# VHH binders against Uncharacterized protein YOR238W, part 38

Target 1, 303 residues: Uncharacterized protein YOR238W, of Saccharomyces cerevisiae (q08634)
Amino acid sequence: MDEKVELILVPCHSIWKSSSHPSDNSVNLGQLPEYWHLAPFQYEGNDHLAFIKHGLTAIKLLLQRFDTATVIFSGSQTKKEAGAISEAQSYYFLFEKLIRYVMSNDNIDVPNFDNELRLLLKEVKNLLSSQNVNVDELFYGGSITTEEFSLDSFDNLIYSIYRFEEVNKKFPQKITIIGFAFKMPRFISCHAKAIDYPQSNITYIGIDPKPANYNQTQLSKYYDDLVQMEDKNALSLFSSDWYATKDRLLTKKRSRNPFNRTAPYAQNIFCKENGKRIEGIEDDEEYFETKIKCKMPWSSPRQ
Key: E = the ipSAE of ESMFold2; O = the ipSAE of OpenDDE; V2 = 0.75 times the mean of E and O plus 0.25 times the DockQ between their complexes.

## First folded at step 18 (VHH; framework vhh_7qbe_3)

Design w7 (from v4 with S51T; at its last look DockQ between E and O 0.77; V2 from the best seeds 0.75)
Fold by ESMFold2, look of step 18:
Structure w7 (fold): chain B 303 residues (1-303), chain A 117 residues (1-117)
Amino acid sequence: as target 1 above (303 residues)
Amino acid sequence: QLQLVESGGGLVQAGGSLRLSCTASGSDYAMGWFRQGPGKEREFVAYISWTGDRTYYADSVKGRFTISRDNAKNTLYLQMNSLKSEDTAVYYCAAAEPYSDTDLDVWGKGTRVTVSS
């Protein structure tokens, strides 16, 4: 018997620089953009603060349902200059450091955190106290782990499902994804559908980037551009390449794998026996109907 | 594949100006400038959106540097005014597809800027 039934999935988006030391004697808790390996556009949105909000929200939810959920940070070794550290492992290290810092200090007013982050920290601290859960139990007791082989959002979902089964010995009955709100359609309307995961059992909590000091017109343009770029660079592509096995998405996936990682999930039907990906699915609808629909361990029995 | 070619680096006296250029093979990229000083890690300098209507600057250069782009020529510029010795670095042009699940963070070879005190 296994009490764990819910996967709380955090798709990762960058690598935290654990060795970065502040010059002003403060502690590196990920609060500044220079503590991360960021793409150029991630500076405008203060994306690093959203990353921290995603993880803290996941830990808050875990603490509210500690006996039944597992948090998985998901992301591979995607940056050559960061070395052989995955996005997922860097998140795990950061959140352990952040939570230990908060529990060891009376003043939890971290510089450069916004009000939403300060509230999340307070909530997590209160939950740890009220649930009588110490930080060692939270991080080392099997409730938080990593999935370190994902190279895109399709991988984030399918690999984390298999990782959940690897650690809990059964597939998740419920999934909560915590990520950017503008990415919700690709996860819910593309990925979950493509693997036949029941829509009634999957929830998405979205937290978008937040540019500082923008007026309403600037914010509107910023968020309109996010939606346009999501459509151009991801959503429209996944809509016609459900499993990311075709030229455009497959090429993108390969470019994120500078350390040649191969996922170890033997039961994953999207991998060959040697662990290599299945490529070149020509007719996604036919593949779904013949290989996936009503055939996955998580498929609904009468749909 | 996307290629970035920087130019315009050189020697300049403190208080002077310099204009860097970067030619890209397309206009659908968010673009930026980074720099790496001697013995330091690479650091962010400036960013411009793929449409060119939004810019963002590191505090250390705000008010002194101006990023711009000419999408007809697929060229990114960095106008550097009131230069200080602390601005001495190799300057890199960078481009990315925003929110793609790709490692298309492409970097130029860099152009050296030396500011004499």
Scores: ipSAE 0.650, ipTM 0.861, lowest interface PAE 1.5, mean pLDDT 88
Fold by OpenDDE, look of step 18:
Structure w7 (fold): chain B 303 residues (1-303), chain A 117 residues (1-117)
Amino acid sequence: as target 1 above (303 residues)
Amino acid sequence: QLQLVESGGGLVQAGGSLRLSCTASGSDYAMGWFRQGPGKEREFVAYISWTGDRTYYADSVKGRFTISRDNAKNTLYLQMNSLKSEDTAVYYCAAAEPYSDTDLDVWGKGTRVTVSS
């Protein structure tokens, strides 16, 4: 058995409504925004389609690297109104359903999918067929799994690394992250750095939302605003709070944990000598230098 | 802690108008309206960007509803014109920090709108 060495990480951004049935007896494959628990801003950019693109891209890559890669959907139970279902689980089930649908039907034109999604589906189907990969094997064989405790992007990365180890009994040597392009800086410059994961071993595939019927000026403004908000609400915060243990980021995390879940992986990074979790880090740099740098399982040896 | 309080709901005749308000602490949130009718799932109504420069509407309310905000007053509005019976629902205000790893951060308690035929 080829050694699993690559983590394909999909940070989740919503919860797919598996129980939602179309009134017209069509199949719910996540193609409409009403099939998701979306925030108001996620409607403008048709973010739900981007989510599907993220997952399909991950699966595509997995199929191209089947012996060496593991896909992890990452996201916790973040919405009270969605019930005790994690973002990760919802993604997992969506893509299982979608892939089964694609493999079971000659016509794989899903209504409301854009051309990119159609192409991705076709590519995935072709890969599955050409490789003679069984859908059950794909989803139940350990190549696709979930990380269900992440409350932010920092968690997405670090918890998925540990989840990878749980599944494969080794830490990933390479990580491919599939998400929004404007979030790349936080993952590479902040999170990877904070946990001392070699940045050279991380690949980021950015797929952004796309508003419908916007002209070039509108689109430009839209994307500029995204970048601005990213800087203001995430990048700047993580730059000053590497591990999300300070007020603003911590509060956000707590607000996204309505079911009071505790991540089993947190102790690996924030464990006190007495076994208690460190709740606040005053000096991130000091913490990094004394507790993280060259001390993580994936850290490069001190030259 | 961000709190949302909806107001302005009530009974209105079909074809009538109603204006909803939502008070929110803070101007940097993307805000929107949702509604939940009897026996129905909560559905999206309208969205307005944090800057107020962009709006998005559900097809069912396009041309009839207008979302706006006054950041100085920390208030979100929904002007509802040409109301229909199918618009009967509890209307909820929602706020989120866009793409800050938060999907839906805060919901109001809702205000009831009843449109009589």
Scores: ipSAE 0.826, ipTM 0.926, lowest interface PAE 0.6, mean pLDDT 92
ESMFold2 (binder alone), look of step 18: mean pLDDT 81; pTM 0.816

## First folded at step 19 (VHH; framework vhh_7qbe_3)

Design x1 (from w2 with S100M; at its last look DockQ between E and O 0.77; V2 from the best seeds 0.73)
Fold by OpenDDE, look of step 19:
Structure x1 (fold): chain B 303 residues (1-303), chain A 117 residues (1-117)
Amino acid sequence: as target 1 above (303 residues)
Amino acid sequence: QLQLVESGGGLVQAGGSLRLSCTASGSDYAMGWFRQGPGKEREFVAYISWSGDRTYYADSVKGRFTISRDNAKNTLYLQMNSLKSEDTAVYYCAAAEPYMDTDMDVWGKGTRVTVSS
């Protein structure tokens, strides 16, 4: 525990359907979009495969840094139709199943996986085989856990930091975030800044969706649109509402909490005594200067 | 407080056409159609980007269905041509703000489409 200093954060983007079974009695390893609760826009880019890439990349890195890192899947119970299961839990169980499957079979070719996923699976399998780490230890030994209360990307970062502390009894000295590349700016320029976490101690690994059968022009347009949407819908909003306490972002959070969950992190300074998030910050800059700057456990000391 | 209301469903003969509509109380959402047939799981049908510049279809409906939108009217459409018995389902409209930590949390009540042979 004393050696755990690295947070590997995987913000979740959907809920895997663990109970979904293929009609051909094949194994559900998340390889098809119908095995997920996907939004309409997540079909075009085969986002579900990107989700799997995120998780496998995280696990790969963990295995390479097993003594010092902790993987946290982060995402709350965001979908009413999925039931009272968190995105994080669904990811956790998917990857447990996937890795067990790969370790139990010589042939690890999963239908509908692309070459990148196949490579990741091989790498993970090789790492597990070459190291003194078994699947049970990997998943039940405390190196992989869930953060189940995040309602947006800001929560993903801050709640995962607190979750890390719950597990390891220390705050992370460095963070690796694995997610969509186009979301990197919000994490680095907005969220990290807002919580006074040193940007130099954050690494972002971007893995984007990939539409199938698109030509270069189509792909270019697709990715341009992702960036534009990110700017419009997220970056601009978080730039003016650092902590998501104002109308638009707060409303979005509330809409993604159909099961009325409340984050229980005791050290969370963004919550009231009753565990409710602070709302209605009028001046984010003032709030930062007076409440956050150089005051967080991970802050640099005031000179 | 986005609300979605589907309309346009009904009984149609195989080979026939229907046009579904979905009225949204708000704009600036990526929108799509899903359907759930008898005894089947809900499945993706079509997606249209926020701007309307991109569309994506399930293989089962490619070439037969066309998704479109009129943002001025806050309405989503699904033109269904060459309908088959397999297209029989309750069709649902869905909306999401793309990649803004908002997934499909808003659904319409659905409109029933029955294709008779």
Scores: ipSAE 0.776, ipTM 0.908, lowest interface PAE 0.7, mean pLDDT 91
Fold by ESMFold2, look of step 19:
Structure x1 (fold): chain B 303 residues (1-303), chain A 117 residues (1-117)
Amino acid sequence: as target 1 above (303 residues)
Amino acid sequence: QLQLVESGGGLVQAGGSLRLSCTASGSDYAMGWFRQGPGKEREFVAYISWSGDRTYYADSVKGRFTISRDNAKNTLYLQMNSLKSEDTAVYYCAAAEPYMDTDMDVWGKGTRVTVSS
């Protein structure tokens, strides 16, 4: 029996509405924005197509590394309007449905998928066929699972590392994160460094949103604004609050837990000596140097 | 705490016009309009970027509705022209901070628009 060594992490960004009914006899495969709980800005970017690209890319990589990798979809029950379903579970349901659809149908031209997504879907179908991978084995055999307690991108990384250990009985030796390209600096330069994960062992694959029918000038402005919004809304905040223990990040994290989920990770990461969660770390660099650096199970040896 | 208050709803005949307003208790949000018709799920209507330089519309309202904002007054507008019976709904203002993984969608309480045939 093979040992899993690689975490393929997909941070989730919305909840797919599995019960949404198409207006014709077509099938809901997540291809329309109305099949998702989207924020207003996510309609401009066709962000839902990027979500599907993230998951299909993760499954593609898994199929190339089937014996040694585990895919984890990561995200909590973050939308009151969606009910008690997590982002991660909704992704899991969608990708199982999509893969079964693709393997059961000769015509895999899903309406409203863009050309990049159609190519990716064809690549995944070809890998499944050529490697003779059973869809039941792919989804039910322990190669794909969920992490359902994350409320921000820092949680996506640290909780998925512990979830990987929970499932596989060892911490990941390698991490591949698949998400929005503009978010790479927060994951690599902030989160991974904050938990002392070796930089040589973590890789980021970025796939950004893509507005339809924009000319080149409109596209350039759109992507420049993504970088500006990332800096304003996340990167600058995590640079001064590495562990999300302070206002503004902590306050926003708390507000995104409408179903009162509590992560069941026995390691008690970032807990005070009395077992309560640490808040208000005064000096993040000092905390890192004294509590984290060279002290995590995944840290490189000092020698 | 961010709060959104819609106004301007009412009864109007088909072919008529109506202007909705939404006042926010804060600034620096990407904002949009959604609507929910009787027995239907909430659906997207229009979006305007935080700077006001980009707009995006649902196909069902393109050419009839215009979204705009006045950031000095923290106010979002929806000008609705050539109204149809299908536009009857409760209209909700929404705001979000783009691309924070833990972004909160904040919704107003809605304003009712009824379009009579």
Scores: ipSAE 0.665, ipTM 0.865, lowest interface PAE 1.5, mean pLDDT 87
ESMFold2 (binder alone), look of step 19: mean pLDDT 82; pTM 0.831

Design x2 (from w2 with S100A; at its last look DockQ between E and O 0.85; V2 from the best seeds 0.77)
Fold by ESMFold2, look of step 19:
Structure x2 (fold): chain B 303 residues (1-303), chain A 117 residues (1-117)
Amino acid sequence: as target 1 above (303 residues)
Amino acid sequence: QLQLVESGGGLVQAGGSLRLSCTASGSDYAMGWFRQGPGKEREFVAYISWSGDRTYYADSVKGRFTISRDNAKNTLYLQMNSLKSEDTAVYYCAAAEPYADTDMDVWGKGTRVTVSS
């Protein structure tokens, strides 16, 4: 009953506008980019559809592992123009609305969803029926929750581990991250290693953005640019600043906290007793060796 | 700190043209234009990649508006042709670092465009 061992983590990337409707009074299920607070580049990739694929994939996996997994949507109140709502809360609201919609309707052909999304939605509907899982049990029974203080991908991982322990009273023995495929190296090769999470116990499922109507040359250029920008703006920075305590990463993190959120995870070693994050770790490898390696609750035992 | 300064707004007759500019205090950003008409939500208009080689347009402006950039001058442009009264709005420049964890949605103050009959 109380045997939760797997964290299914969905790092969030935007805020869904629950009150947004076109003048034609259509149902807002997140299917249009205008239903989200998107950065300009997220329009090219139809990133909003990828966000929905991430969450539906997480729910699909949860339904296959209902007794042993917890889904956590992770992301803070990062957009001043959206008000005091977190990315994580907005995902939670959207997926509850979407699942209730599809379970209440025989025709689940949502306008503007692509073929991959339509298939995924059908799979989730079929799993709910075959697993005999009530939608109220799914969303209100403790199997899906939020982590609402993360300001970057390092936070997404470490805060969600502590959130999992907060709600389940044990640290996760297994983690599955569902996010953009081009971001996998920063999560697996940087973040998981930096906190000494065993590589054999963490898995990444990647689903990238998909531009519409691009030929193969345009697609290749688009994905090459994704990888280049990921390297420039994130991966290279985390490789030399494992814990995001140095500029430039710390400055970026601070800019995403317009509502001054402070994470409540008391056992998190990256938080000072006054609730502030530690800063200015000079030698990341030495810090790892002396403070982290074989010393975290999830570390492998010392040989 | 990244700063965005728009210019080029004004009053123009329907069917006319106008060119908006947005100067950034830095480079290597994905940039775009948004607009907000009277009593409407802010809406997407156009996007151009940081390299300048890919563009994307809202259906309502496709074929009439052209986005471009001059990275040497850190300047974004929006050429607006065949203007209609529906194009009346405050136009905002926006910039972000693509796919950084801390996506920086920096907005300009806006420039007003009024299309008269």
Scores: ipSAE 0.651, ipTM 0.859, lowest interface PAE 1.7, mean pLDDT 88
Fold by OpenDDE, look of step 19:
Structure x2 (fold): chain B 303 residues (1-303), chain A 117 residues (1-117)
Amino acid sequence: as target 1 above (303 residues)
Amino acid sequence: QLQLVESGGGLVQAGGSLRLSCTASGSDYAMGWFRQGPGKEREFVAYISWSGDRTYYADSVKGRFTISRDNAKNTLYLQMNSLKSEDTAVYYCAAAEPYADTDMDVWGKGTRVTVSS
């Protein structure tokens, strides 16, 4: 327990359909978009494959740092049509199934996986085989867990930190975030700053979606658009609402919580006495200076 | 408060055409069409980007269906040509803010398309 100092955070972006069955009786390993609850825009970039890359990268990294790291899949119950299942849970079970499948088969050919995914699977398999770690230990031994209450990227970071503490009885000394590259700025420049977590102790591994059969011009346009949307819909908003307590971001959070979940983290400083999230922070800077700066368990000492 | 209302569904003969519409109460969403046939799971049909400059189609409808939008009218369209019996389904309009932590899928109630042989 004393050795666990690293948080490997995977913000989730969808819900895997565990009950979905292929028509050809093949195994559902998340390889097709129809095995996910995807938004319309997530089809173009084959986002589901990126999700799998995120998780496998996290697990690979965990296996390389098995004594010191904990993987946390982070994402709440965000879709009414998916039922009362969290994004995090769906990821957890997907990767359990996927890794068990890989370990049980000598020749692994998962349809629709690209070369990057094949390589990741191979690497994970090799790591498991070369180490004295079995699949049960990997998933049930406490090294992989879920954060199931996050409603946005800010929550992904802060709730995962608290979840890490719940599991390991200490706050993480370093964090590795695995997600879309274009979301890196919000995590580093906004969220980490807002909670006074040292940015130098955060590593971001970006893995972006990849549209199929796009030429260079099309790809360029696609990625440019991602950046623009990120700026407009996330960076600008979090820049003026650090903690997502104001109207637009708060409304988004509420809309993503169809099952009325409340984060139970006891040490969460963003919750009121009744477990309700603080709302309506008028001056984020003042709030930071008076309530957050140098006051968090992970804060740098006051100079 | 985004609401989506589909229209344009109906009975059409194989080889025929229909144009579906989806009226949105708001703008600046990525939008798409889904469909659910009898005894089948809901499946993706087409997507159009926020600006309307990119479109993406399921393989099953490529070359036959065209998704478009008129942002001034807050309306999404699906032109369906060369319709097949396999296209029989309830068609749903969906809207989302791309990558805005609001992967909220707002769905319409759907419009029924029946393609007769």
Scores: ipSAE 0.828, ipTM 0.929, lowest interface PAE 0.6, mean pLDDT 92
ESMFold2 (binder alone), look of step 19: mean pLDDT 81; pTM 0.826

Design x3 (from w2 with S27D S51T; at its last look DockQ between E and O 0.83; V2 from the best seeds 0.76)
Fold by ESMFold2, look of step 19:
Structure x3 (fold): chain B 303 residues (1-303), chain A 117 residues (1-117)
Amino acid sequence: as target 1 above (303 residues)
Amino acid sequence: QLQLVESGGGLVQAGGSLRLSCTASGDDYAMGWFRQGPGKEREFVAYISWTGDRTYYADSVKGRFTISRDNAKNTLYLQMNSLKSEDTAVYYCAAAEPYSDTDMDVWGKGTRVTVSS
């Protein structure tokens, strides 16, 4: 039996509506934006297709590393209108349904998947078939699980590290994050550094949204706007609030917790003994230097 | 704290026009309109980017509805022309900061539009 050493992290961005029923004879596999609780801007980017690409890419990597990796979908119960279902749990259910669908059907041409997603789905099906994968073992055997308490991207990383340890009894030696390409700097240059995770042990695979029927000028403007919004709404904020414990980031984090959930990761130094978060870290650099640097279970030895 | 207040709903005859407004207490939000008809799920109607440069419409309303915004007034508009009975719904204004994290959404309380034939 191999030891689990790699965390494959999928930060979630929406909640799939498993109860939505197509009016035609198709099956709900998340292919239409109406099957998700989407923010207004997510309609333009066909973001729901990117969510599926993120999860399928994670499963593809897992199938190539089955003995040594664990996939974690990460995201909390963030939408009041969706009820008490987390982003992570909805992804887990969707991908189980999708994988069982491709194993039970010869024709896997899912309506409204784009060409890139169709190709990815065929690739995953080929891996499942050629390796004679037991789907029950894949989903119920501990290789795919959820982290359901994250309220922002900092949480996605730190909570999933502790969730990995909870499941595997070891901290991950390697992390692969699969998410939007434009978000890579916040994860690698902000979050990983803020928790002293070795840069050589973390990899980011980026898959951006893809608006339909845009010409090259429209696409360039769209992607430039993504980068601008990422800088304004996240990267600049995290540069001044490394741990999301104050000001605008804390307010946003609180607003994403309509069901008042408290994470169970008692070993997380960013939580009090009662599981409540530490708030109001006034000097982030001092906190890093005194509490984090070279002191985390995953830290490199001091130079 | 962002607040959204819709107005402009009412009763209108088929073929008529109506303009909905949504006033936000702040700026720099991507904004959109959703609607919920009798016995139906809430559905997307239209979206406009925070700069106003990009718009996106549901197929059912293309060519009939126009979304616009006045950022000086922090107000979103939905001009609805050539109204049909199937446009009868409660219309909701929504706003989000694009990609800030879990894509925070703020919803208005809705304004009712009834299209009589």
Scores: ipSAE 0.631, ipTM 0.854, lowest interface PAE 1.8, mean pLDDT 88
Fold by OpenDDE, look of step 19:
Structure x3 (fold): chain B 303 residues (1-303), chain A 117 residues (1-117)
Amino acid sequence: as target 1 above (303 residues)
Amino acid sequence: QLQLVESGGGLVQAGGSLRLSCTASGDDYAMGWFRQGPGKEREFVAYISWTGDRTYYADSVKGRFTISRDNAKNTLYLQMNSLKSEDTAVYYCAAAEPYSDTDMDVWGKGTRVTVSS
C-alpha cells in the first residue's frame, strides 16, 4: 500500500444495464447502446464504445503499473430511471464481467466491438496472463475501486483524490485521467487549478466518440461541435464558477442527484461540518488564495 | 426547469403517417425520441443536435422517420411515415445538454402510437 502513488481516474458518463439480456442469449458486455442508459446525443458517436475504451485503457495501464497505481471509476447515482446504482458501480461490474469473459474464453471476439477495443482486450488478456495477477486479485485486491458521489467533472477529480486517500492512506502524487479529449481543458485548466493540484503531475488520455459511416466533412463538423458544446456547456461555466457553487452549475448538479447522495469524504475541504458542500462562493479567486492555494495536501510548499 | 410534453399520438393504419410533437420549456438541448413497445424495453428512435444540423436514427426507423426541431417554438418533431405494426409504442421525448457533466436527463410522459394492421 505504501507504494501506491498513482491515481488512474475514469470519469463515467453513463450507467451500464447489468440486467439487460439480449434476445439471442448472447452475453451483455456493453457492446450495444441499448445496454446503457444513454442520452440522445450519445448514440451518434457510439459513446458506449468509448466508455469501454476508457475503462480498458485504465485497466491496461493499471496492469502495467500494478504496484503503484489504483484505478478509480468515478460517477454518482445520476439517473432516476436506472435506480440506485452509481455510474461508477456500473462500470466496475461491466469491466469485471468483460475481463472474466475474456479470460475464460479463447475467442475474445465480441460482436460490435471495433478493432481498437479488440486490441485493448487482447492487450489486457496478455498482461493478465503474463503477470501473476488473476481477475479476483485485480478487482477485489484494492487496485480497482469506485468513487460514487461525483455529480460533475470537478467532483470526479477532487472526490477521486479523496477516495484514493481513503484506500491507500496517502494522496496521489500523479494522476492519469482517461476520458474524452475535448474535456481535457476543463480538467487541466480549471479543476486542477482550482484545487491547486500541480498540472505537471496530471496526464490526460483522450479517447473520443466515433460516429460510424461519417465522411470527413461530417466528422469534422461533429468534432467541432463537440468542442463548441464543451466551451458553452462546461468550460465557460467552470471558468467563472471554479467550484460549481454558483447558480447554473449548482442547479444542474442538484438535478443530477435524484437519490440525494452526499459525499462522505472526511477530509473534503469543500464540505461543511454537516457534510454539505460549500455553496455560494462569491469570489473564486479570493477563495482560492485564502483557502486553497498552498494549503492542500498535494500543494507545493510556499516559497 | 425544463419540462417536456409530448403530443400527436393516436391510432393509425399500417402505411399511414403521424407527426409527434414535443414542447420544451427551457434552454437549447440536444433532443431525441425514444419508444417503448408492449413487452419491450425502451429503445432509441432518433436524435437531433441542439442546432438541428445533425440527425441520427435507429436502423429500424431510418428512411421512414424524420426528426426536426423549431427552436423558436421550442418544439421537437417526429414525422413518422410508412408506419408498421412494430412501431406501436409509447413515444418519449428526451432532452440533455451534451457532455456538460451537468446534463439533465429530462423525459416527457410519453404519447401512445398504435399502428393497426
Scores: ipSAE 0.836, ipTM 0.933, lowest interface PAE 0.6, mean pLDDT 92
ESMFold2 (binder alone), look of step 19: mean pLDDT 81; pTM 0.820

